# VH-VL binders against Argininosuccinate lyase 2 (argH2): the designs that were tried, part 1

Scores and structures below are computed, not measured.

Target 1, 199 residues: Argininosuccinate lyase 2 (argH2), of Mesorhizobium japonicum (q981v0r135to333)
Amino acid sequence: ATELQRHSIPIPETWLATSIRDVENILAHGTLPVVVKPVSGSGSSGVRLCDSAAAAIAGFNSAKSVLQDQVDLPSPDILIQQYVEGKEYSAEIIAYDGKLHCLGILAKHKGPPPCFVEVGHDFPAPLLEPSLQELASFASGAVSALGLEFGPAHVEFVITESGPVIIEVNPRLAGGMIPVMLSHALGTSILDMVIRLYA
Unless a header shows other numbers, all headers, positions and changes below count from the first letter of the chain; antibody chains are not in Kabat numbers.
ipSAE, averaged over its two directions, is called F for ESMFold2-Fast, E for ESMFold2 and O for OpenDDE. V2 adds 0.75 times the mean of E and O to 0.25 times the DockQ between the complexes of E and O.
Where letters were taken out, [cut] stands.
The coordinates of atoms that the task and the answers printed are left out; those that the model quotes come from them. Centres of patches stay.

## First folded at step 4 (VH-VL; framework fv_benmelstobart)

Design a01 (from B4a with heavy chain G99S)
Fold by ESMFold2-Fast, scan of step 4:
Structure a01 (fold): chain C 199 residues (1-199), chain A 118 residues (1-118), chain B 107 residues (1-107)
Amino acid sequence: as target 1 above (199 residues)
Amino acid sequence: QITLKESGPTLVKPTQTLTLTCTVSGFSLSSYGVHWIRQPPGKALEWLGVIWSGGSTDYNAAFMSRLTITKDNSKNQVVLTMNNMDPVDTATYYCARKSWLRGYFDYWGQGTLVTVSS
Amino acid sequence: DIQMTQSPSSLSASVGDRVTITCKASQDISNYVAWYQQKPGKAPKLLIYDASNLETGVPDRFSGSGYGTDFTFTISSLQPEDIATYFCQQYDNLPYTFGQGTKLEIK
């Protein structure tokens, strides 16, 4: 967001859409491909990479359905974001007493065209130790720029030829099996650790 | 265009503290770490340390007790501070940027020769 | 620390010769090796990365090979402008370490 931009942390151009007309207007003033996702969904259901107007509209309708299923809101907001090409990673971070601790870096796998839905993760990301440290530092910098003092954060980002780009920062642990995978790798319960940290 | 440039004193007396500044352009310090590497005259390159994009640091254990690397993203500057300089620390000091996901250095500053003598 | 040992320390060759420099790591570093050229008074210039990949803009007479602990750097046909010191670097782990350098002269 604005705070990330204020700290010169790269983010892709992002728009809010509440209707199909909004999607059409955004595409008329932007370039394909785009990522369509619910405003609260980082690497979760409803996230789609779309390389046509038809795919973007379908993605909007899918994301809107997912958001409405979670909570009954009058007009759910959907994010449309310029696609950034590169290898995608995520970081799981815990903030406590003004300090940030990176629990792990994961590599993300995308499904086949045309919308490239996320299909899996590798933990730890198959990178050299210094590269993992560099990625952890970058993700922690984004969390720090947002002023998070307590709680978990899930950061999604892409490494491009011109450097890293933050896709999303969410003040929550990753969904699905990621906390289970990390707990097995670290020999402790990540969910229990988070609960105990803030108890 | 990506550039890095070192600046600071060229002469330092034994026991004094060295302070060098690396000024970068063409990329953001919030996106890339900056490494310090030195080379004594006619000898091998020595990696000193790095400040990563998020502000964390890693140092070569041989220098860790007297080495500090800091930065100011808004000024596009990285600062190396090394305490208790000795004549053996005479070297050309470089700041450099590495490739993401790898560790080879694709951009180097021109280097600044620091002579330590009484 | 991972030690990088270069051979030879210095080498004299004629224009047109095939020149080979070797670098040995004290432990397995896969293909995480770079080679640099350094001319007097200048910063090092990246030539080869990932043991065998040629950096953009570097002449194709330069090449690299190797995996594990043994690496070679080759100039297939030496040119006068190739007079320089050449260094290998491992980036398998911190601290990053360099070979002691090979000084190449033409005679």
Scores: ipSAE 0.502, ipTM 0.814, lowest interface PAE 2.2, mean pLDDT 84

Design a03 (from B4a with heavy chain G99Y)
Fold by ESMFold2-Fast, scan of step 4:
Structure a03 (fold): chain C 199 residues (1-199), chain A 118 residues (1-118), chain B 107 residues (1-107)
Amino acid sequence: as target 1 above (199 residues)
Amino acid sequence: QITLKESGPTLVKPTQTLTLTCTVSGFSLSSYGVHWIRQPPGKALEWLGVIWSGGSTDYNAAFMSRLTITKDNSKNQVVLTMNNMDPVDTATYYCARKYWLRGYFDYWGQGTLVTVSS
Amino acid sequence: DIQMTQSPSSLSASVGDRVTITCKASQDISNYVAWYQQKPGKAPKLLIYDASNLETGVPDRFSGSGYGTDFTFTISSLQPEDIATYFCQQYDNLPYTFGQGTKLEIK
């Protein structure tokens, strides 16, 4: 997002592609590898890491196909992003009346289910408490830069050797088991919390 | 090139408020927190507090009642304000950046000596 | 707060000597310890992090070891430019705390 850039919050070089010609033009001026994904939709649906021009074009066609099969998707555009290497994290944030509440931080691991780390002490965290504050503050800064005053937000980001980079900010709760895991760890229902804020 | 530089008054009278500015270069305050650390002459380093990239703060409980850290990302500046200065607060004040997910400081400002005397 | 007890407070050694400084944490801090060198009038410079990792550009005569509560910093062969005060720091939890420092002087 342009707003993130205005606030000097790091994001990968990102391009919009609506055609194969766009993909070719982007790659002529970009650096491989790239990530190809739909502008909106589930994070894993149609997402591809591409090491070559041919792979990027195939990824574009695959993502386009996913969008065409889903008439309810808000945008037909495909994102092409610079690949960013580092430790991956996500943050679940609730915005209410201009205030932000970080419900938890999740670390992505190769292999078993995600390593869950939360702000607080109800669940043992693999990260130091100061590191949790650092991660939560960065994610909240990104949500704040976008001007979200109400609603849930899911932030995905990577910690690189040169610092953090926002991968995506979605104005929705994470899918799958993440809200269930967070509710269990926090001893409260995240869905109930969201309902209480909006009702 | 990553740099931090402290500036502000070098002499403060007892009971007055100290205001120090840390100007950073080579990195964004939207990406890194900035810590304040002081050192009385000939003594150990004391961690005072931090302002994280998103604007939240953490303070050493010993100073929390009289310490405020703020920032302006667009100016690349972090400001430390400490109320009710006392001669025992005479120290060199540093601002510093830490490595992400760790607590060791990879870059320090040059430090500014603040003397509290009547 | 986690207390870092550093010893000795000062020491005098000759060029070429092996110098050892220790830090003891008041509780288990895993390997979350850094060591800094500070020359008069200058800011501290990072030498060692995560108890035993040498910072880039730091000579290999400097080393660190330890885990839990007991940590050691060593200069294997003291050089004239090593005269300085050395500090340990824990970063297991806030507030970050430092040892009292060891002033190293050359005979």
Scores: ipSAE 0.567, ipTM 0.848, lowest interface PAE 1.6, mean pLDDT 83

Design a05 (from B4a with heavy chain R102Y)
Fold by ESMFold2-Fast, scan of step 4:
Structure a05 (fold): chain C 199 residues (1-199), chain A 118 residues (1-118), chain B 107 residues (1-107)
Amino acid sequence: as target 1 above (199 residues)
Amino acid sequence: QITLKESGPTLVKPTQTLTLTCTVSGFSLSSYGVHWIRQPPGKALEWLGVIWSGGSTDYNAAFMSRLTITKDNSKNQVVLTMNNMDPVDTATYYCARKGWLYGYFDYWGQGTLVTVSS
Amino acid sequence: DIQMTQSPSSLSASVGDRVTITCKASQDISNYVAWYQQKPGKAPKLLIYDASNLETGVPDRFSGSGYGTDFTFTISSLQPEDIATYFCQQYDNLPYTFGQGTKLEIK
């Protein structure tokens, strides 16, 4: 929690919503557009880009419906996250014996909103203004901040004109992927919250 | 290629103001912070301050009252100004680019030795 | 301010030796440590960042390890060109601080 704030990992503002009233309150103090998605799952399932309050409410209801179909999930919690514009990348990292290895960086090609469907990617990523090594270090730092010592992790991030921003960290655990979002504004680890739901 | 190069006077009298310029190439100042670090002869490195990609600054408290860092993104230049120089400020001054995780320095200028004496 | 205590202040070794330098932080800094090599009259050169990541183009005989407060830098088989002063640096919090340096000499 507070350690993440101390380490200054760039993360878009992220909020947790359990009701339509939460969505309305978040938008009253947030900046549109936002991305609405379930706290558990993978890829674009239930993910929506929303540029209005009505769209965000519809996105919340859609994401909640996806969660309702997964009877083994105890929480209906939905993430609402600031949309960050920029070139999107992912990094594949493996943690082994206390060391982090970046296996590769992929440039993502997205379909039209609101689905964020991957229609293709480049591997290795095209030459970037930041070095691929710097991007690998940034992604590895996010994994390190979550305390992973063993196992694979998939990190999604966006390169903005102000630098990289973490969108999502997906530790690959036995049985599936768990999306993880971090927030400086809240000073909390979403990973701990998601793990609590499955414990 | 990524480069940084310091320029400015090599001799400064006590109580005078030092002005050093760091000229960068191969990257954008709107994307990377630039730090100033100094090293007195035969001693350890001392971090002086930074100007972040967005234009905000942070300074080492030991120097904050006399130190200013500015930049001009269009000229690819970062400027260090330090007032009231003293012989103990004799050092090689470096500008360096910040890495993505907050503050390791992946590229350094060659450094410029500034001697403070009467 | 976070203090970085580096040891030893100097050491002499022979070509082919394993050389180890340590760095201790006055508080928990996670893995936010870098190691630099500096040859006389030159700027420092980044070798290791995030405690254990090798910078591109740096020979694999250089390695780093550690987490929290205790960090180690190792040269597995010393080469003549490795003779230099080595510095650790923390970047967990401002102001950034450096160790005092270790002068490495060849016998």
Scores: ipSAE 0.000, ipTM 0.441, lowest interface PAE 16.5, mean pLDDT 74

Design a06 (from B4a with heavy chain R102E)
Fold by ESMFold2-Fast, scan of step 4:
Structure a06 (fold): chain C 199 residues (1-199), chain A 118 residues (1-118), chain B 107 residues (1-107)
Amino acid sequence: as target 1 above (199 residues)
Amino acid sequence: QITLKESGPTLVKPTQTLTLTCTVSGFSLSSYGVHWIRQPPGKALEWLGVIWSGGSTDYNAAFMSRLTITKDNSKNQVVLTMNNMDPVDTATYYCARKGWLEGYFDYWGQGTLVTVSS
Amino acid sequence: DIQMTQSPSSLSASVGDRVTITCKASQDISNYVAWYQQKPGKAPKLLIYDASNLETGVPDRFSGSGYGTDFTFTISSLQPEDIATYFCQQYDNLPYTFGQGTKLEIK
């Protein structure tokens, strides 16, 4: 986050909340709508778009209740994040020998608020070739700013009317069917490529 | 609000290298690419190349062997370097920006006329 | 490269006339065409995008149409301030390419 900001790469304002008081303080200094989600790392489970203080508090309580069912996790915080409106994309990047290679750009489809159930991904994103290069360059710039020189990276970002915003950068391959979709499209195993590059 | 401005020498001798700088304001080079387009007097516009927000470049194949586009995000500057200038390279040089996922240019610099003569 | 061919190269018209310029792409470019107006000594100004969409702030006497390979730009009632060179541009793929331009003059 700090590294991305240092390189002037846009990220949404993000806060950690451990109590209802934290949520209230965040909303007093921020603006609605916000996204409330657990810090549990994977998937969109428990993610809610909140357009009121009451909804944000309810979202916090719901996310915290879900996390209580995971007895082997530490006491995780709840993330409150500025809502970013726009078309959402992800990029799969491989870093090798100081060079970044974009394997593909995907368009992310989510259901209506407030629960944001993922309804699918399109690969490749249905865009013109120059637009795909524009998106790939932006995602690669974020990975470069974080100093990743070897390994896979998954970048999630939104294109807004005011420009692009990074939502998430993970030094791992995407979950679900994304590596399978990419392997099929490229005629090779993405996992095999990663293993071969770093073996 | 959003502006682009070209600067550099207006007269270049044959075989010399041209260096032009585009200074931008109102947006970040970390978020938007910048394109270079030229126009010989009385002729069509010709797209030269782009440096994308992440630093990768795409060039028109006709110029690729002698054209380099670089940038410094912290200075808000994009630099075009073209080697081995020839009188046929006499043109007004523009830098320009487009909207994300669009291909038409809604912001242009004022242009700088570069004359190549002995 | 995708070639954009404009016609005519120049035309002369009277105030109030309907003016039509055409642009032909060497291959199918769907609706990925823009039209620009350029006055002497100035940078081009975007008028039309996606073949038929009018840019914000541009007078509605300007219009565009077409799909695939054949595109038309029209000024429905020519005004003195419309005297300029007009260019089409394709953005289906790199390199971006422009028509040769049509110089519009008043009689």
Scores: ipSAE 0.598, ipTM 0.860, lowest interface PAE 1.6, mean pLDDT 84

Design a07 (from B4a with heavy chain R102F)
Fold by ESMFold2-Fast, scan of step 4:
Structure a07 (fold): chain C 199 residues (1-199), chain A 118 residues (1-118), chain B 107 residues (1-107)
Amino acid sequence: as target 1 above (199 residues)
Amino acid sequence: QITLKESGPTLVKPTQTLTLTCTVSGFSLSSYGVHWIRQPPGKALEWLGVIWSGGSTDYNAAFMSRLTITKDNSKNQVVLTMNNMDPVDTATYYCARKGWLFGYFDYWGQGTLVTVSS
Amino acid sequence: DIQMTQSPSSLSASVGDRVTITCKASQDISNYVAWYQQKPGKAPKLLIYDASNLETGVPDRFSGSGYGTDFTFTISSLQPEDIATYFCQQYDNLPYTFGQGTKLEIK
């Protein structure tokens, strides 16, 4: 998060919580609503939109329990992040030989609060080609700023009135139907491309 | 406050190369594309090209053989270079910021007069 | 390239009049049209985008409408400070293209 801030890439205010006391202290200085999620880049498991202190504490406990499924892992940290309102998008990027290739921009559709239940995607996002290029450039900039020079990356961001804000960068391919959807649209196997990177 | 400012004005002789610098403030070049547009005296506006936030460029086909747009995000500057200038290239040259998601121009520089004469 | 044709090339009107300018695209551009005002010696100023959305800070006497190939720009009650050249721009496809402009004068 700090690295993205160093490169002037917009990110929402983000805090680390290891206890319920941390959650309470963060809420005393932050603005509701907040998103509570595991620091791990695993799926959407344990992610929750919270509009009250009680919901944030419940979200913290939920996220912590998701991460405590292994006997010998250190205690997991939980992220509490300012909720950013706006249209949500994702970008699928592949880094190879110092170059970044954006495979596509998707629009995300979410269900009602308090859980971030993803209900669908549109590909390509219903935007003009110049706008798609602008979003691809923004997402690629975030990947570059984090120093990812090899492998796949899944970038999630929100378009606000003030512009785009990165909410997550995952150094892996998106799950579900996203790689299948992109493969059909591009006429090539996204999974095959990733495998070829490792030869 | 958001501003864009072109260098110049400038006088160029036929066949010489034009170089214009656009200096921006109040926004990041990593977040917004910047376009170059020109307007000959008493004529319509003509789009020349763009450098997108990520550094890729697109040019009007009429100029692509002699036009280059570059930028330096750390200096807040976008540079237009156009080779083989001709008297018909005499115009006011503008740099303008692209609206966030669309290709309309929400902020323009003041414009700089480029005169091409012998 | 997409051609943008404006009508009229010039017009004269009185303060308080309703002024209408039209713009026709050579092909379907959906709602991807912007309208600009340019005063003598000044850079163009964005007034309308997406055919009908008013830019922040622009007086509500300015409006736009249209979809596809035919677009209209209107000043509901002309003010002295509205003397300028107005032009449309399409941004459906590159290269971006502008109308030839409409010079507005007050009688």
Scores: ipSAE 0.000, ipTM 0.442, lowest interface PAE 15.6, mean pLDDT 77

Design a09 (from B4a with heavy chain G103Y)
Fold by ESMFold2-Fast, scan of step 4:
Structure a09 (fold): chain C 199 residues (1-199), chain A 118 residues (1-118), chain B 107 residues (1-107)
Amino acid sequence: as target 1 above (199 residues)
Amino acid sequence: QITLKESGPTLVKPTQTLTLTCTVSGFSLSSYGVHWIRQPPGKALEWLGVIWSGGSTDYNAAFMSRLTITKDNSKNQVVLTMNNMDPVDTATYYCARKGWLRYYFDYWGQGTLVTVSS
Amino acid sequence: DIQMTQSPSSLSASVGDRVTITCKASQDISNYVAWYQQKPGKAPKLLIYDASNLETGVPDRFSGSGYGTDFTFTISSLQPEDIATYFCQQYDNLPYTFGQGTKLEIK
């Protein structure tokens, strides 16, 4: 079990694809539309909304291309997720002195479907104060599940009729050496923790 | 902790309808499909069907005409309904979670033995 | 339907022995195979997925291999608590199907 599963935090149904055969197998189960994405990508680079088998295969190939350009990425695998309808938000969280602090909740501006490439900057979330507190608590819970006690984290989530759903958690770290040192300190890879959260 | 628990009648008469409930904890039904599998005493496992995270269903063709799976995400419950029970349907019935990232079964309920007898 | 055939149907071995169970699919299923352990009166427990990946928390004496139609499950050094029925499952296509099971006994 992953940390996120152990804490009952909602995420989109997720599948792992390593080949075109995997993509076809996933789609044979009636999963369209899906989002095809590499393990990491905060700017929607390589992320595609797919409403057909051909689009999903093209998205897989595109995501694989992105991973091949990142020669130091531990996993070559591509994630496929059920598309979740709703407004997308992000939370900026910082872990400091063993505590998590939510710096803000922002509404995300994305290009029109079928590509969710980030077109502009995040907007201030137009929510009531109690809703913002609940969303901040939800996002902080996801970061807490990963065990981070130091550093920033970027959380992306969608508000659905059934509540918030975590789409992505990206630990943002300064300098290339910091992820290696933190991975050693935690006894696990930072990227491994992120892929567990995705699915 | 991730748990699934089956509940419902343990004795059913021939021709009656069976209704079993699977109550889940430690994960969201909006994130995972839940499968129903049965095992007749001393025999192999038989996959019955699934309800996916999005609410769509798939059934084994051998049972499709008398099997329905539904769910209520807010109650953390998945329900199996099977019509026209027969003594050959005597089995331990399990609910199980769709695997992490793939279509294996990563967590299973303890199972409930359903006996079909006059 | 895809048929999964296990061999042997039963096996007796001593503590410390290397135990091997095989599973054959009636058609190519890539690596979409899981292996489960079922103790008497208990639910099945996932041990191996994607033919060779060890589930979290499962002892490293358990392993799997294979691709296509032929799959192998191995216990490198049998322990008393490993006495159970083991079975394979394919998830390449619906309906999902299981092997008939291999009953493992000590001595």
Scores: ipSAE 0.382, ipTM 0.702, lowest interface PAE 3.0, mean pLDDT 79

Design a10 (from B4a with heavy chain G103D)
Fold by ESMFold2-Fast, scan of step 4:
Structure a10 (fold): chain C 199 residues (1-199), chain A 118 residues (1-118), chain B 107 residues (1-107)
Amino acid sequence: as target 1 above (199 residues)
Amino acid sequence: QITLKESGPTLVKPTQTLTLTCTVSGFSLSSYGVHWIRQPPGKALEWLGVIWSGGSTDYNAAFMSRLTITKDNSKNQVVLTMNNMDPVDTATYYCARKGWLRDYFDYWGQGTLVTVSS
Amino acid sequence: DIQMTQSPSSLSASVGDRVTITCKASQDISNYVAWYQQKPGKAPKLLIYDASNLETGVPDRFSGSGYGTDFTFTISSLQPEDIATYFCQQYDNLPYTFGQGTKLEIK
């Protein structure tokens, strides 16, 4: 996240909380709503959209308990992130030989509060303005800023009134049906392509 | 061997409070959450609530006002308390263990049938 | 609440048949669905989780697929011991909800 800031890539304010005092301090200087989630973990479990201090504290305690179920850590770190309002999208990128290829941009569906989760994807995203090319360039810029030389990357971002904002960059293939849908649309196997790059 | 077993009264009168105990073996309650699910005769399963490994709880909003889940890790027991029982609460009550990474239920107790009748 | 709707509510099939049951979520739930088998008088047993992952010890004739709102559970070659009621469950959002169940019988 700090490396994205150093390259002037828009990202939401993000904080690490280890105690209720941390949550209170973050909220004293931040704006609601916030997204509360465990730093480690997968799936929708433990992710909460919180629009009050009480909800954020409850979310922190819930996320800690859920993460302990999965990992059994004595003091798991909890991430608190500024909620960014807008249409949410993802981009699938492959880096090879110093060149970045955007394979597609997908629209994401969110579940209702209290869980702020990715519940589905539309491919391709039906965007008229800004152009898909400009959004692909933005997502590729985020991957480039992290120095990825080759391999897959999954970028999540939100289109706000003031433009796109990066939510997350994962140097891995997206889960679920995204690689299958892209392979079908492109007439080639995304997994096969990734395997060939590493072979 | 991983096991969960429900125990408690099988007959409850309307307006009374139900208390069920789930005794676990083969795993630690400090490492796994435990859910309560019920099934009225011949009907679908209904999720009631959960107590997470760290002690926090979440409840189905339909039951939240009369439902409490607690636990004692040292006794390997999870307790469900439900107030103001009604004949429509007649069901088989199950406790179940949370899956390792996600909230599917990998091990279930045998269930206990609770009949609410005068 | 997320509503899970199963189809059909009941079916009759012969040993060796391919059996398919579907489950539709009222909103996108990614791949956060599990399938359970319940025999009369017994607790449910987990068969499939994360839409397509087979639980350890479950025969490979059972499979699952789907993403988003539409999910399918398949028994590739029905055996007598497979006679039961099958339920889908979403765990994308609280409260967790189940389908109404599909009762499977032998013809």
Scores: ipSAE 0.000, ipTM 0.425, lowest interface PAE 21.0, mean pLDDT 76

Design a11 (from B4a with heavy chain G103S)
Fold by ESMFold2-Fast, scan of step 4:
Structure a11 (fold): chain C 199 residues (1-199), chain A 118 residues (1-118), chain B 107 residues (1-107)
Amino acid sequence: as target 1 above (199 residues)
Amino acid sequence: QITLKESGPTLVKPTQTLTLTCTVSGFSLSSYGVHWIRQPPGKALEWLGVIWSGGSTDYNAAFMSRLTITKDNSKNQVVLTMNNMDPVDTATYYCARKGWLRSYFDYWGQGTLVTVSS
Amino acid sequence: DIQMTQSPSSLSASVGDRVTITCKASQDISNYVAWYQQKPGKAPKLLIYDASNLETGVPDRFSGSGYGTDFTFTISSLQPEDIATYFCQQYDNLPYTFGQGTKLEIK
């Protein structure tokens, strides 16, 4: 989201690629490793950490084919993003009547590179309460910068030595068991809450 | 608040080296590339070069034999060094932030006028 | 190098007029064009990117269009504060290049 950069929200250098030529040009200007992933809210499918030009090209082709199979887009766009080292977290946020509510911060457990398949989540993230509130504020700031006034948002970010960095913001409910876990922890149906927003 | 601010000498003698510093605030140099652009009085803008978020550089071929751009992410500073200054290099020098995914310039420093005269 | 040629080099218009500036690239640059406004003694300000996207905070009287080699920048109803020099810029290929500028004056 261009708006995140305009509001000084930290994000890694990110490039849009539509061809192998784009991938080659991007790699000439950035340093490896990079993460190659489809544009829009896909899960881990088609996401790769690439430590060479050949791996990045292969990752581009893989991401493009996955995107074409899941979404019948005429011009699939692939993101190539600077790899950010650190612990990964996600935030589930709901916007309602112009206000943002962070439902929880989750820690992500990933398998080894080059394909970081998620192997688990911890909720709440095993951090001190003041840190959880700071991360919730950071994630909410990113959602606010995008102007979301109604509906769910899923924010992914990494905690680096220099602070949190947004990886992506998706205006959707998280997949898998995350809504079920949050519903049990909060004593409220997250899915039911989202349905009520659109009713 | 996103800001960029150029600093350095305003007067340089012919054949001397110019060193300008761009200090950024409100964003990380590890996340954004920073470009240098100059403008001679009353003339068009001229792109000089860039240092990308990853540390790689690209220069306009017209200047690459005498131009170096470096940075220190921890100090929030980008440094332009240009050797063998000539009176025709008299210009306002700007640093500017790269746009998202593409190299248009969304935020500019105020510029610093560098006069090259004997 | 990709040459960006603006026309006209200068123009005079009255408050309320529709003002149009054209920029021509020497080769196909898709939609990789930005437009900047520069007032005397000030840094350039981004108005339009990707040929037609309006930068946040820029009044909607400013617009851009075009693809390939021919690009147009329009002010739908000129205001006194719009007096400035306007520049186009291509970012399809290195080195990035700017048009020579169009000086807009009130008559």
Scores: ipSAE 0.000, ipTM 0.439, lowest interface PAE 17.5, mean pLDDT 78

